# VHH binders against q09150: the designs that were tried, part 5

Target 1, 302 residues: q09150
Amino acid sequence: MRKEYLVSHIEENAHQADIYSLNVVAGNLWSASGDSKIKKWSIGDAEHSLVEEIDTPHKLGVHHLATSLDENVVVSCGFGQDVYVWNPETNEFRDLGNNAQHPSECWSSCISPDGQTIAFTSVDGRIAVWDNPSDCKISELDTKGKFGLCIDYSPNGRFIVSGHQTGQLFLISTETGRLFHVLSGHTSPVRSVAFSPGSTLLAAAGDSKMITIYDVLSGDQVGQLRGHAAWIFAVAFNPVGDLLLSADVEGKIKIWDIDTMECISTQSETDGAIWAVAWYKNGFIVAGADKSIRWYRAAATE
Below, E stands for the ipSAE of ESMFold2; O stands for the ipSAE of OpenDDE; V2 stands for 0.75 times the mean of E and O plus 0.25 times the DockQ between their complexes.

## First folded at step 1 (VHH)

Design g08 (framework vhh_gocatamig_d2)
Fold by ESMFold2-Fast, scan of step 1:
Structure g08 (fold): chain B 302 residues (1-302), chain A 120 residues (1-120)
Amino acid sequence: as target 1 above (302 residues)
Amino acid sequence: EVQLVESGGGLVQPGGSLTLSCAASGFTFSSYALAWYRQAPGKKRELVAGIYSGGSTVYMDSVKGRFTISRDNAKNSVYLQMNSLRAEDTAVYYCAKGRYEFWSGSYDYWGQGTLVTVSS
């Protein structure tokens, strides 16, 4: 079934440079930008008000943001391959590079559902899992030089998946700290990965212009979503898990029905690259190269 | 217009060394990642080495310790120093520019390539 989505709000010049990361948690939208700022926006009001503007120590901009469900832990990754962990109540940035066992040249990160551990990718292909309260490394997987571009924790906390420049995906069991599956199907860079809310499915997308859906436990490919004509930088399951949102570098936004594996909506109000997407209660949000944050809501289906 | 011009390829014996150079123009060189790819007959084009705007590097496993990528921002050039060359290193080597400023992993604007032959 075709569904229509409408732009409900555009925050023009939300940042002074490209917006690379969006995260929706606890009634707030977090955005991170090449302008080296992180901003917090209200989801609950019709004005989508700016709640807080945070100056970061990143000198080359912030390209990735991970926020714990309770908003007590935020991890930012910059283009300088620098990584900081902070509590938003204090706005004190802890540079993990100052610790003896800090993973170097980090690119992307994710936080466990309970907020206790942080997983990192690196340019040299290491995937490190870190205990946040004790600031100690729990485990590490060495992919032998495969640049890790994206990473995610399953909502049930049992798995971590990383996507790599080679097209490989590494699925890690958090219970054992060991590799569970090496997933294939892409021979081009994987830019975005996402677990379904039930932790049973995994979506991966990137420069191949297709989205591959995997069954987590078996490692089997269960579907492929085709229709994008440009590199896909963002995919996200909705909270129910019946829809997947994807966006490409030519500004196309697609909504997919996971049960039918069909595209049910395409939006193209911008031709600038979309780097980030996120679902919220009334629809979805996108941001990218045009420096705006765009809010979409579902139209009536009557 | 973006241009990448490779040079330095040639015939070399196994165990020998060769330096490839790539001269770049038409963009703000210091803001972009640069990479070397190679393609041998009948094989896929593969990333050999990459260097980010800040100087951090990435290497294919089979060339780690043998190859070194470097950049000279004042000369708008990127280099690949190849040591201990093996027959399997025989390929056309391509210089590539990162598509987006400060964002790497995706490369665009290939040069014409330079042939490296490792043979006795």
Scores: ipSAE 0.006, ipTM 0.181, lowest interface PAE 10.7, mean pLDDT 85

Design g09 (framework vhh_gocatamig_d2)
Fold by ESMFold2-Fast, scan of step 1:
Structure g09 (fold): chain B 302 residues (1-302), chain A 121 residues (1-121)
Amino acid sequence: as target 1 above (302 residues)
Amino acid sequence: EVQLVESGGGLVQPGGSLTLSCAASGFTFSSYALAWYRQAPGKKRELVAGIYSGGSTVYMDSVKGRFTISRDNAKNSVYLQMNSLRAEDTAVYYCAAGLQRFYDSSGYQYWGQGTLVTVSS
């Protein structure tokens, strides 16, 4: 039951600046950085070799990356509040602003599980859903909230959740385009949200230094995970959904058992912030301010 | 206790140069983006230059080619080298630190008290 995680590989100087976003899809790791590059790394080899390096049109760096499950669509969000949709096969970027009417500057995005829609947050708290092929806005919700810092699609595609600077969380039905729940529990910025693989739970974390677990359908809080002493910028459920990974701006990495709501592992192997985490088949990956990508593998249970 | 302390401001003639310094303490400097903002009398505060933790930089159009921002993570300091100064560069210059973008001053967590730069003959 209980697993220990050990560093299996460190890619030093993976980027020339902080690494802000990590996505694991289709046997590859995708990373995005303040150096304005997106890089693709192999999961399948022991050296986790660099597969592809992509120069983006972002002038101030890339702080968020969303990748479709087939890797044919990549959405990058930059510190310049600019959003691009990139096709890895053609190496062409398109600016949603060219054909789309966005009411405010974008901050974060996610792609639906079927790859057909892109949802994104804005500085004024609006949440917009766009049709990927046609670049047409499908729906927009004015949350009446402040800056939207993070966003995620449920794996079943039925829900979107956004986290805001005020601590508010808005759970949106994708079928209706309307608010399903306003989730309470945070009064400071929410920096990261994640749905469980079964789409039944969601986790939210940020400047409160605690993680709140919610039941999606009821909107009820089902747990609070305490132990981080610094702002949490990344949370992620493992593929099974029995573990949650979290990381903070002081470089602490924690693994939580969702059934017991207990911390089962703590690591502190970097002096800088960890901005991004991702699970893969053999363990998990972290990246952040030290410009490295660190791969952790699960050790045998004794 | 978090502090940002600016230095290097003063009176300079048009065409002259100044170097502003900002010394930071109380936070993990290498993880933060640092920026220089300025505010002239009767004007809104505006971004002059920014530098991300990894060294990527941004500049407002009117200072490109004249100003250079740099950082020294070992010394927890950020610098603004200002060359070919003009009367319109006269302002109070503020050092700011944050984990977010440079354009919106509300996105910065920490601010210095400011240092006055006056460009006049």
Scores: ipSAE 0.006, ipTM 0.314, lowest interface PAE 9.6, mean pLDDT 85

Design g10 (framework vhh_gocatamig_d2)
Fold by ESMFold2-Fast, scan of step 1:
Parts: sequence; C-alpha cells; structure tokens
Structure g10 (fold): chain B 302 residues (1-302), chain A 121 residues (1-121)
Amino acid sequence: as target 1 above (302 residues)
Amino acid sequence: EVQLVESGGGLVQPGGSLTLSCAASGFTFSSYALAWYRQAPGKKRELVAGIYSGGSTVYMDSVKGRFTISRDNAKNSVYLQMNSLRAEDTAVYYCATLSYRPFGEGYFDYWGQGTLVTVSS
C-alpha cells in the first residue's frame, strides 16, 4: 500500500523568485516564475537540462502557463493582468489585450486537447472560451462576480471546469457551451482542479485543506481525501488515473490511491510552499517558494 | 491580520508632486510583489505601477517617466512618487499585494482602503 518516493534531482535556484506553474508535455518541462521568466527543460530518465530561457513581457511575474500537447501554443498569465499567447518557435508574444472582445482581467487558462481553443477565468467571474486560430470568442459564462482561480479542460474535450474563490465549481459542456453542473462541497477558495485521464472524475482542492472527488457526468461527490494541514495549491492525476498527487503551502506532498481513497505516501520537500506539481513517467516534479525544481522517482522494487 | 494602510493623498495643482505611502503588516514583506492601482469616477480600476520582490518595476504608459515606485523592506513600505501631475491623474489610489499566498480573495490578495488624489487648479 505505502509507496516511497525519492528525490532524484534538485535544480537549485531554477528561478530568481517563486515558481508558480509547471507543465510537462512532449518530453519537456515548462516552468513559470515571479521572476518573469519561463524556462524549458529537457527531461528523460537521466536528463534535467535547461533548453531555453524565455524573457516574457510579464513585468510583474508569471503565475500561470498552459501548453498545448504539441507545444505549438503557450498561454501565459501574469500578476499584472497581462495575458499572452505565444509560439515557442518564434517567441513572439501576442497580447490578447489588443483584442476588444478578450477579457482584460484573466487569471488562469487551459488549452483544449486538440490545441484549437483556450478557456480563461477572470477576476470578475467570467469564463470565456476562445478560438485561437480565428482569435474570436466562442462562448462565455458569467458567474456574476465569482473570481475564477483555476480551470481545466477534460482530456476527451467535452468539459471545462473552473474553481472559484467562493468554493463553487462550474462544469461547462463544450458541446452546448452552457453550464452542465454547479458543484459544491467547498465554502472556501478552490485553488486547483484536475480531470482524470478518462474524463470521468474531477478533483478539487484549496483552502479547505480537503480534496473532493466528483463524478463528472452525475456531478455527485464520490470521495473526500483528508490529511493535509495547510492550503492545497496543486492536484494532479497520474497518466494512468489510479493516483492523485497533492501539495500544500507547508511543503507537504501526498499521493492518494483513487480506488481506495487512501493516502499511500507523504513526503516533505521543504517547509516552504509548493505552488505547482506535474507527473512525469514513474515520478513527479514539484516547485514553489524555495525557487527550486525537484524531481521525485518511485523507489526501486526489491 | 494582514493590513495595507495608504497615506499621502490630497489636493495638488497641475504640474505639482505628491508622494503616496503604503505601510504593510502581517506577512513577509520582502517576498511579495506590490502594486499601485487607481480608479477614477466612472472608469475601470487600472494598474499604475508595480514592483516585485527582486526590485524590477512596471509602469502604465501614461505615467512612465513621471511616477516612480519604490520599496523599503526594512520599513515594510512601498511608495509612489508622483511628479508632473495632470488632471487625468485624479483618482483613488490603492495599494495591493500580488501573490498566490494564503491571504484573501482576488487577483490582488489584499487591498488598502485607498487614498484620494485630486489634481485641480
């Protein structure tokens, strides 16, 4: 039942400020930081090398990034209310604020599995879906002032979920562009949401220190994971979908078995906050307030 | 617990100068980015200037060269020095922190009460 994860690599001073976002895609790790840099790292069984350091126009720092599966589209959100879409081959940043229809107060974003649409949350509670090739708005849901802190696109492309400062989650059907479920269970800010790889389950966590698991189609709560003693800023399902990774602002990392709803591993990276996590092959990667990126690998059997 | 207290607003003539101060308490000040926002009657709230933990600054185009944001980590304070003031600078000015840290709601985790700046002859 209990598994041990060991630190396999630490990149100290990976950035000059807190690291807020991590994305693993196409054999690369992308990191975004309060130092206004985005960095690309090559990753593999023994590879942890810096590939590229990107100077962004986000002068107050980058707190979120979303990367398409083919790496042709990256969306970055900054603390200065600035949102850019860029092509990593050219590093040319398109300012979405130049389009009059685009929400200027965006907080978080996600990219559809096919890379064609981008969904945004906003400070004023709007959830906008954008067609990237035509640079036009497809749909919008107005939550009437409920700040959207996190957003995710289901792997099958049928749903978008947003988590809000009120504790509510809005599950949107991409087929209709309309609200499918309003999910409850939290009365404090939801900081992180994640769909399972099969698109059948949804995890939500934040300031309640609890993780709630929902069935996507029914909207029912199917489980609650308790054990964190601090605010949770990151949750992620592994690629198989049998495990959930979570991390809190006191540096605790937990791995949960989704079938049993039990914690099978607890690690402590540092006593600093962990803002971001990502799964990679047989392990995972975390980053946060200590400015380091840490790779964890499952302990060898036998 | 966390508090931001602005001071320094007032009435000034066009071309005049004013210094806004924001005193912060309840968090590790040196670890946070801070910003000054303003809101004029009937207009949206807009970012005026920001300074992040490493000392780098950002300014809106219309105040660049006229306004200077600075911080004093020993005093837990952030300042906005406003020179060559114009009637269009008339607004309520707000101090705010920027972070994912476990503070309050919103894009700016904590806001001060605001301080009124009126530029009029």
Scores: ipSAE 0.012, ipTM 0.315, lowest interface PAE 8.8, mean pLDDT 84

Design g11 (framework vhh_gocatamig_d2)
Fold by ESMFold2-Fast, scan of step 1:
Structure g11 (fold): chain B 302 residues (1-302), chain A 121 residues (1-121)
Amino acid sequence: as target 1 above (302 residues)
Amino acid sequence: EVQLVESGGGLVQPGGSLTLSCAASGFTFSSYALAWYRQAPGKKRELVAGIYSGGSTVYMDSVKGRFTISRDNAKNSVYLQMNSLRAEDTAVYYCAAKPYWSGLRFEYDYWGQGTLVTVSS
């Protein structure tokens, strides 16, 4: 079935530079920008309301944000390859880069579902898992120089997947810390990865302009979603797991039905790149190069 | 198609100045980090100057104080103002663009065709 989504709110100039990351958790939207600020927005009764503005120690802008499900742990990655971990209640920033044992040249991060570990990619191709309370390295996989652009934890906590500039995907078992699968099929950069809520499927997208769906346990490709004409920087499964949201650098937004592998909605109301997407209770949110946050709501069914 | 087109190169005497321009099309310019590289005959390509999407800049040591990189997002252009030029600055200058900058280790997604700068008396 075709679904209609309508723009319900546009927050113009939500940041002073490109918005690179969006996270929806615990009734709040978090946004991170090249202006070196992180902002918190309400998605509850005061929907679209700015709750908090945070000045970060990132000097060159923030391009990635990971937030734990309880919002007690936030990890930010900057264009200077700097990484900070903090508690939003105290805004005490811990600089992982100032310790010789900490990950160097980090690019992207994700937090385990229980909040106890943080996984990082690096420019030199290392994928490291660190203990959150003690900041000690638990495990590391060396991909032999393959720049890691994106990373995600499965909701069941059993797997980590990284996407690389070469087009390779590395699926890692968290129990053993060892490589489980190298996912094949692509030779261009993978910009975004996402696990389904059931942890059974994995979506990967990037410069190929195609979205590949993999079965996690087998490592097999189970589908391909084609229709974007530009690089895809963001993909996200909805909380139910029956839909995938994708957005490209030309401002096209697509919703896909995972059971049928069909595009059921396309939006084109932006002229600039969309770097980030997120689902929320009433629909989805996108942000990118135009410095705005756009809220989309599903149309009434009656 | 993505295009990066350099201009402004030419022959100049030592101590002179040139402004290089790079006009970009086919992508959202304001979101990209832009950089100027140069390559002299028989040498490897080296970073001269870079500018992040937020406006922060980086320069190689030998050009600090002499070169200035800037961007104009409304015109989809990046510029390199070169002052106090030396014979060692003679090279083909390339414009490069990438959605992400990874410090001193980076692979650029887009490259221009280059513009020749010759500093000679």
Scores: ipSAE 0.000, ipTM 0.222, lowest interface PAE 13.5, mean pLDDT 84

Design g12 (framework vhh_gocatamig_d2)
Fold by ESMFold2-Fast, scan of step 1:
Structure g12 (fold): chain B 302 residues (1-302), chain A 122 residues (1-122)
Amino acid sequence: as target 1 above (302 residues)
Amino acid sequence: EVQLVESGGGLVQPGGSLTLSCAASGFTFSSYALAWYRQAPGKKRELVAGIYSGGSTVYMDSVKGRFTISRDNAKNSVYLQMNSLRAEDTAVYYCARVYGSFQRDLSTYDYWGQGTLVTVSS
């Protein structure tokens, strides 16, 4: 019924400022920070080693990172609304300054499962899809000024969802490039969205302190997860898709059973905000305001 | 627990000067943008000045050249130096922590202080 999670490793002072973004791809962890650095960590059962420290051209800090599954494409978004696409092997940063086709004041990004396209959501309310190999815009949706805070691709590549400051979510079909659903249920900023591994469910959370689960095809709300007492900045489905991980700005971490819609674990660490979470193997990783990266592993339930 | 505590407000004559201070606690100060907003009686809150984590600044047109925003990361404080004050500057001034953006109509801000009153009159 209830699962126990134990801290297995803490990397203190992993960055010189808040850590805002974490991505786990294969055996590697990528972290991005207000210190304007991106770090790559080799992660295994017993070892958590810094592999590479990358100085970015972001002068005001990096608050979002998207990494392709093959690690050939990484997109970084900074507090200066600047966006770069870079090759992790060379650390070469490419500015997307392609005249009027440049993504305007980008806030967040995601990369398609095949690595071929990048989707952006913007401060001015535009949601743009770019073809990475040709560096050209494929499609754009204009929300008429609604600030986009978070964005994700479905694992099957068929959908993109963008969460906005108004509380609205725009679900876009990648096959048509058109709006599929406008999802309702939030009237305050949506800070984090995540598709389930099967691409059938979508989780959204933010300043409402509530997590809403939607059915992707129908757009219907199928559940609400209540229990957080502070703004939620991160949600993530585990690889199996039976659990959801969430974390709030007061440092509370919750694990939810998606079948029962019940909270099965709560970790109440320090008072510092948690900005980012990621699943890895039978555990998870969190990072935030205290500048550390924490690894948790599953323990026996009884 | 995030706290922002403003101080330095008061009554000043037109043409006078005043320095507002905001003391922050409960977060990694150097990582965040901070802003000063104001709200005059019967009006909406408006951005006066903002300072990014890297030190870049933004100002409202009507205060540009008169007001200066600065930060001291070692003291977890942000300041607003107000010169050549006018009656129109009369308002409650608020310190805010911002999640990286200063858009007048689309600002994302996490926490507000309680406010400090500035009155500019004879």
Scores: ipSAE 0.000, ipTM 0.243, lowest interface PAE 13.3, mean pLDDT 83

Design g13 (framework vhh_gocatamig_d2; at its last look DockQ between E and O 0.07; V2 from the best seeds 0.00; counts 0 for: pae E 9.8 > 2, placed apart)
Fold by ESMFold2, look of step 2:
Formats: structure tokens, C-alpha cells, sequence
Structure g13 (fold): chain B 302 residues (1-302), chain A 123 residues (1-123)
């Protein structure tokens, strides 16, 4: 039925500007912000101590961050249409924006779980797939001007999905480099996409205020989650894949049971936008316009 | 310094037209979403029209079909063509820019604001 989550820790003013991206990997939380910094936080202690603070070369802030599962490859996208690939161990940055084969006006990126492949969206509607070790383009899909707002790589490495201003989603096979499905259902901008951990489902959400769940292989819609009253900028499946986390620009946080397609929890601790969400253990983390990071844990079940 | 400078406001009779212009400097204009807001005396600011970095547009219902937003990335400028003006269009009009490249109802999602230009629709 209903499930309760409680705030367990708040890091007030974790950044000096909005926090746009969160990633949980290898026992750490990574945060990226309009202050042009990336910060690494410990998940394993109650205070969630700051482990590392990285000053990025981005001059206008960072809005998308992707990390490989081993934390050895990180991709950051900034408001200046600049994209950097770097190794956090060495803090060496490679500027992808100086490569003539890079799509112009890059907006969002994702990275394969093994760190070998990077994919990008652009304002002019190109979706490019990039081999990280050789720094060269593998393939490109031209959506003919459909601004790509979000992109995700499936955990099994077989698919990339992008969400666009038109409401369309483009599901691409990484094996062939070609379009696998065009997914419909949204007619307003899609702001966030996420694959389930088994890579069998994907969720898409945005300005329509609803979340659509698709079966990846068939391309069929298998559910719609309704209840947000504002634009949804972040969705994420938990590690088991039975719950979905979503957050909107008015500060509402919802947890959905994927088997029943029902909302089982609603939280609000701020009235500002929540730009990013992530799961950890049996809890979750949110961040956004108030520059703070909030950790939640599931309440005890009697 | 980052600046957004509006111009083109003034006094106009009902049914008339005006073109507002907003010149931007100090940031990478082509990657930002631009919007026009307006504030009538004693009222909260409201979104009038917005334009994504890629050119898609949005309009409030009461101005749809009468107002047109456009951008010129080469001139770092955004425009609002206002036709068939009505008395209720009287307001200070503000140019705003969002780093995120999209529109929201919340004013806090816009990074930069101009100082405003007054439009008065009166006989």
C-alpha cells in the first residue's frame, strides 16, 4: 500500500547555485551544479561527508553529469555547450567541444556502464554516439531539428533513449547504431528518461505532468503515472526496479509502485524546483533550486 | 557583466502595434531560452511568451495569435511583436533568460532579467 519516507539528512547550501544532476555510483554521490563544480559525497556515513570538490573548466555551470560504473570515466555538459570527459582519479579533462565531428550545440549526454561509449543530444536534433577511447564518432541519428533534452544509456549496454522537445522519444540499438523504436505518448517536451535496471522498461516524463512507462523491446506503452501538478524534470528507477522516483519543478517528490502503477508516497520539503533525483539503499536523494541535498530513508515497517 | 536591455516600449492606441527588443550580452546567448514577462500595476509578473534555444515557442492564451516571439542569435537579441494591442496589455515588459533552455511557470528558473520597458495602451 502506502509507504513512508523520512528526511534523514539535509546538506544545506551544498553548492553555491542550483544542483542539476545527481549520480550514485560506487558508494558515492556525485553532484553537479550551476556553480561549475562537481562534488563527491560519501553515502556510507550518517553525515554524508564531502569527499572531493572539483572545479570544472565549464564557465557557465554544469547541467548534466554521467559516470561509468567504476567511476573512472565522467562526462559533464555545461550551459556553454561544452562537454568534458575526465578521469576523477587524475582530474585530467579532455575537451570534446574542440573536435570537428562533435554535434553543434550539444545539450545532454550519457555514458555506457563500462565507460567505452558516450552519447549526446543537441539543440539541432542530432544524436551522436562516440567511442570514448578513440575519441571518434561511431554513429549519428538526425531527428531533423527536434531539440534533444535528455538521454540515457540502458544498464545492459544495448540501448540509448533520447527525449525531445516535440514529445517524441528515439530508442536506438547500440549493436546496430540504428533506430529501434520511435516512442509516442507525450506531446509536450520530455525532460527526463530512465531505463529500469533490468533494461526491460523505460520511463519518460516532462511538461505533460505525467510519466509514461514503455516496454523496451516491443515499444508499447505499459503504463501512465498521473499525479504531478507541475513539470517533471527527474525520474529514476530504484536498483531493484520495482519503484520509480519522480520530482517536479514545484518541489513535489513521488514514489510509484511499478507493478501496480500507483503512487505510494508523496513528499515535499521545498517549494523550489527539484532538478535531480537518485536512489541509494532503501532511500533516495534529491537536489535542485534551493542548492541543498536532501537524503531520505524508508520509514520502518512494523 | 551580464545584461539584458529592453527597448521599444511606449504609448500606443488600442488596436495598434509595437515591437519590443531585448539585447543580450555577457553570456552564450544561443544556448539560453528567452522569455518575455509582464507586470501590470499591483499584479504579479506573468509569462507572456517564450522561445527555446532551438526556436520552439510558447504563448499565454490571451496573447496567442496577436504576439510573436522571435530570436536572432547572430545579434544576441530576442523580439516580441505585439499586434492588436488592448488596454489589458498595459504593463512593464521584462526580458528573461534561462540557462536551462526551457520554460517553467516559476520566475526562479530564469537566471537573468532586464530592467523592463513600459507599454501603455490608451486612447
Amino acid sequence: as target 1 above (302 residues)
Amino acid sequence: EVQLVESGGGLVQPGGSLTLSCAASGFTFSSYALAWYRQAPGKKRELVAGIYSGGSTVYMDSVKGRFTISRDNAKNSVYLQMNSLRAEDTAVYYCAASRLGYFTPSESDYDYWGQGTLVTVSS
Scores: ipSAE 0.007, ipTM 0.328, lowest interface PAE 9.8, mean pLDDT 85
Fold by ESMFold2-Fast, scan of step 1:
Structure g13 (fold): chain B 302 residues (1-302), chain A 123 residues (1-123)
Amino acid sequence: as target 1 above (302 residues)
Amino acid sequence: EVQLVESGGGLVQPGGSLTLSCAASGFTFSSYALAWYRQAPGKKRELVAGIYSGGSTVYMDSVKGRFTISRDNAKNSVYLQMNSLRAEDTAVYYCAASRLGYFTPSESDYDYWGQGTLVTVSS
């Protein structure tokens, strides 16, 4: 069941510092970097050419991006705990950190599938949900947890999951704005969470070097994926939902079969940390400390 | 033995200058990213400036053009040159080293921290 992936394109020096976030949407790849720039790359051409370079107001670097499916809303989070929401057609940056009603000390964000709401983590473990058109806070949940490191919306829009520095995972119902499950299995920082495309499973990974798979509705732990020897900063389900991609801070990339819970591929093309991964139509993309964007294509074995 | 030792803090008048130094020992300094954090009285710790192992630098907006971070790999040291100091710069300044170059406000995300050095800007 071993599946092979090959490097199809490397964009060396894609940024001038570490690349921390990748987002694939509407035929484009978005990348965000410690160089405080956000760049847009073509998926459609074979050279994956640069489409746009955006200078951001983040002076300490951009470590997280969320982009709506229509690309009309982008949310960026920086190491300065600064958060901006903007429309990339105008590049007018709206600062959410400077008003008492706006989320402050935010770390990570995600955008609902319909683009109407944005959810934020905070350094004190709070989860805020924001109505983007009215620029008003809808709800806030105090998870009683420490630093919220990662957050994701389910594709069906019904759930938000947050991962915390304590290892706690909070699954929130978007209908009620209330806690649905507290997920167990981690006692060290959770760095990355991802919902499956069917919204039935979620994956969580981080400093434990293990990936835990949960059933969303029951909150039950249904699998563990072991094999990484370093902190895992990125996990992502493929569009079909039968594979999970993971990458660690020593440059190891693994692909897992979700049905068998087995590692079916390992890549090690770099010795630097991989901070970000994303799937695209032909394969997957990784980026990290070496400042490059690496594009991988599936190689048919039969 | 692994240490980060800060020095150069003190009392200065508004508009004055200070250079903070952080001397490292016991690890392969040249492969690490280094950051200066500060914590003002009654406030949370914030990232002031960072320098990647390759020399690229980042600064918080309020110090850009006033502060300069630099490193000397031969001396295993990182520096923060602070010019045009304001009362709002009063804080304990911390040096932090990360092999990974991921600048979180979490203490546990850095391999090494200094003990801090107090900077007071007052007349």
Scores: ipSAE 0.464, ipTM 0.760, lowest interface PAE 2.1, mean pLDDT 87
Fold by OpenDDE, look of step 2:
Structure g13 (fold): chain B 302 residues (1-302), chain A 123 residues (1-123)
Amino acid sequence: as target 1 above (302 residues)
Amino acid sequence: EVQLVESGGGLVQPGGSLTLSCAASGFTFSSYALAWYRQAPGKKRELVAGIYSGGSTVYMDSVKGRFTISRDNAKNSVYLQMNSLRAEDTAVYYCAASRLGYFTPSESDYDYWGQGTLVTVSS
């Protein structure tokens, strides 16, 4: 099956710096940028109007953004290794970096579906799970210096996965707080990880230019997606789970059929790096170095 | 042998401009993230600007709009264009490289460092 996608909207200069993170939550697109701003965009209108612009206290920009499903909790990670937890309604930023209980070298973060737990990776290779808002540490795994580059929370809330500079993935059970799997398949940094909607599959990609699909429960590799010619910085499953979206630093966007493990679409509208991707409805959104937010929609079926 | 060599520092008046260069050798330059750090007298070294291996850039707030980091992979070089210089920009500037492919504010994440070049902004 080949699918054609068309650019439906381009928000030029959506930010003043590279856009590093995209999250689709509750009918809104959240974007985070090196300009230290976080923006909320409407998904419901064709123009995808700016809904809100948030000035963050990040001094060096924002590279990771996690938002609870109800948008009550947002976690932002900055290049200063600064982390804030905040409520978008009040915009009161809680500085976790200055909290004696929190590590000062957090890099990526994810929020549980219920919003009650926040997981972090750190530069020094820790994977920590904290209760929100009590800031009580629930669990921590120390990988002993393996920089955690990315992290995701499974939709069913049962697992956390982190990707690391060594290429390793650590899959943690939230039920036990223990390591469930160490997933192999990469020997280069993993830049992005994503669970399928059913929490049955896990995608991992990075500098290997390859995407590996894992079975979450068994830990087995069930597929390898090859085709990118550059480092992959973002992967995401569509809401149904039958497609995977990926993007690399050369601006190539690929759609993969998870059943066939084949690339069914490639987009090349930009030569700039794409750092972030997200699905919405039957389309997807990408952003990166060109500072634009590009919206795609599926073309009429062939 | 890995080397990072900064150049371009000097004395400049407030409002002036200066371009710093860092020439690298001995490693796969294009795969590395690069950063400029600076250390002012009596202060700790701080990240000024960073650039991903893929070209994405980040700046500290105080230099946004004034400084531009860029890289030329063909020349194995990273640059820092500094405009509208201020007295508070006075510092030794260091280039650094990280094999992680992106920059971090953690000095330990950088594999290689230059010796630094002094920038003095004074009337």
Scores: ipSAE 0.018, ipTM 0.421, lowest interface PAE 5.8, mean pLDDT 91
ESMFold2 (binder alone), look of step 2: mean pLDDT 83; pTM 0.835

Design k01 (framework vhh_3k1k_2)
Fold by ESMFold2-Fast, scan of step 1:
Structure k01 (fold): chain B 302 residues (1-302), chain A 122 residues (1-122)
Amino acid sequence: as target 1 above (302 residues)
Amino acid sequence: QVQLVESGGALVQPGGSLRLSCAASGFTFSSYSMRWYRQAPGKEREWVAGISSSGGSTSYEDSVKGRFTISRDDARNTVYLQMNSLKPEDTAVYYCAVNYGQRLFESEYDYWGQGTQVTVSS
């Protein structure tokens, strides 16, 4: 009925400032911080070692990180609204903001499942899709809205969703590069969005303290998850798609059963805001304002 | 517990100078980048200047570049904004903000102080 998760490892002082972004790809964890560093950590049985520390050209800190599934492409976004594309094999950061043809004033990014395109939000509400190999703009949507806070690519590659400061959500068809749905339900900033692994559901959360679940094809709201008492900055579906993980700025972590729409676990052992969450094979990982990275494992049944 | 307190605002003549201060408490100041924002009557709040956690990098809005200088003193947990060649259009309430992820928006979490009023007249 209820699942219990226990802290299995805490990496204290993993960064020298808040940790804003976490990505789990295969056997590695990537973290990005206000200290302007990106770090790569091993993920294995009892293995939590620092693999690589990367000094970025971001002058005001890194608040978002997107990694391709093959780890050959990394996109970093900084508080200076700067964006860099980096290939870990060459260790060279390519500045997209210094070319008149490239996106500028970017806030968040995501990489297509095949690694060929990168989608960006901007502070003026624009959403741009770029061909990674050629650095050419494929499409752009002017939402005519405010600040685009979060963005995600569906696992099937067919859709992009963006969440905005106004509470608006824009679902874009990648086939046409055009708006598919404007999703309703939020009137305050949307801080985090996530597609289910099957690409059939979408979760959105933020300052409303509520998580809304949408059906992607219809655009209909199919559920609401209530229980957080503070702003939600991170949501993530597990790889199976039956659970959703959420975390708020008071350090509360919740796990929800998507079939029942019920909270099945609550943790509240962190000091301060949680900005980022990620699932891994044995549980989940969180990071935030306390500068630590915490690993949680599911407790044994009997 | 986290608190930012702005000070130094005053009435000055065009062409004058002011130094604003922002005293920080309740967090490890040296680990965070800091920013200054301003808001004129009836206008949106706008970004003015930023400084990295190390102090090695600074950035400015185009209209203040060359006139304003941001700096920090980590021993005193303070960020400064030196404003020179002040213009009537610089009249605004000035706010400092800590780089707390998405706390850069117009929200109660972006700013911990009441701001400091700068008026450039005649």
Scores: ipSAE 0.013, ipTM 0.264, lowest interface PAE 8.6, mean pLDDT 83

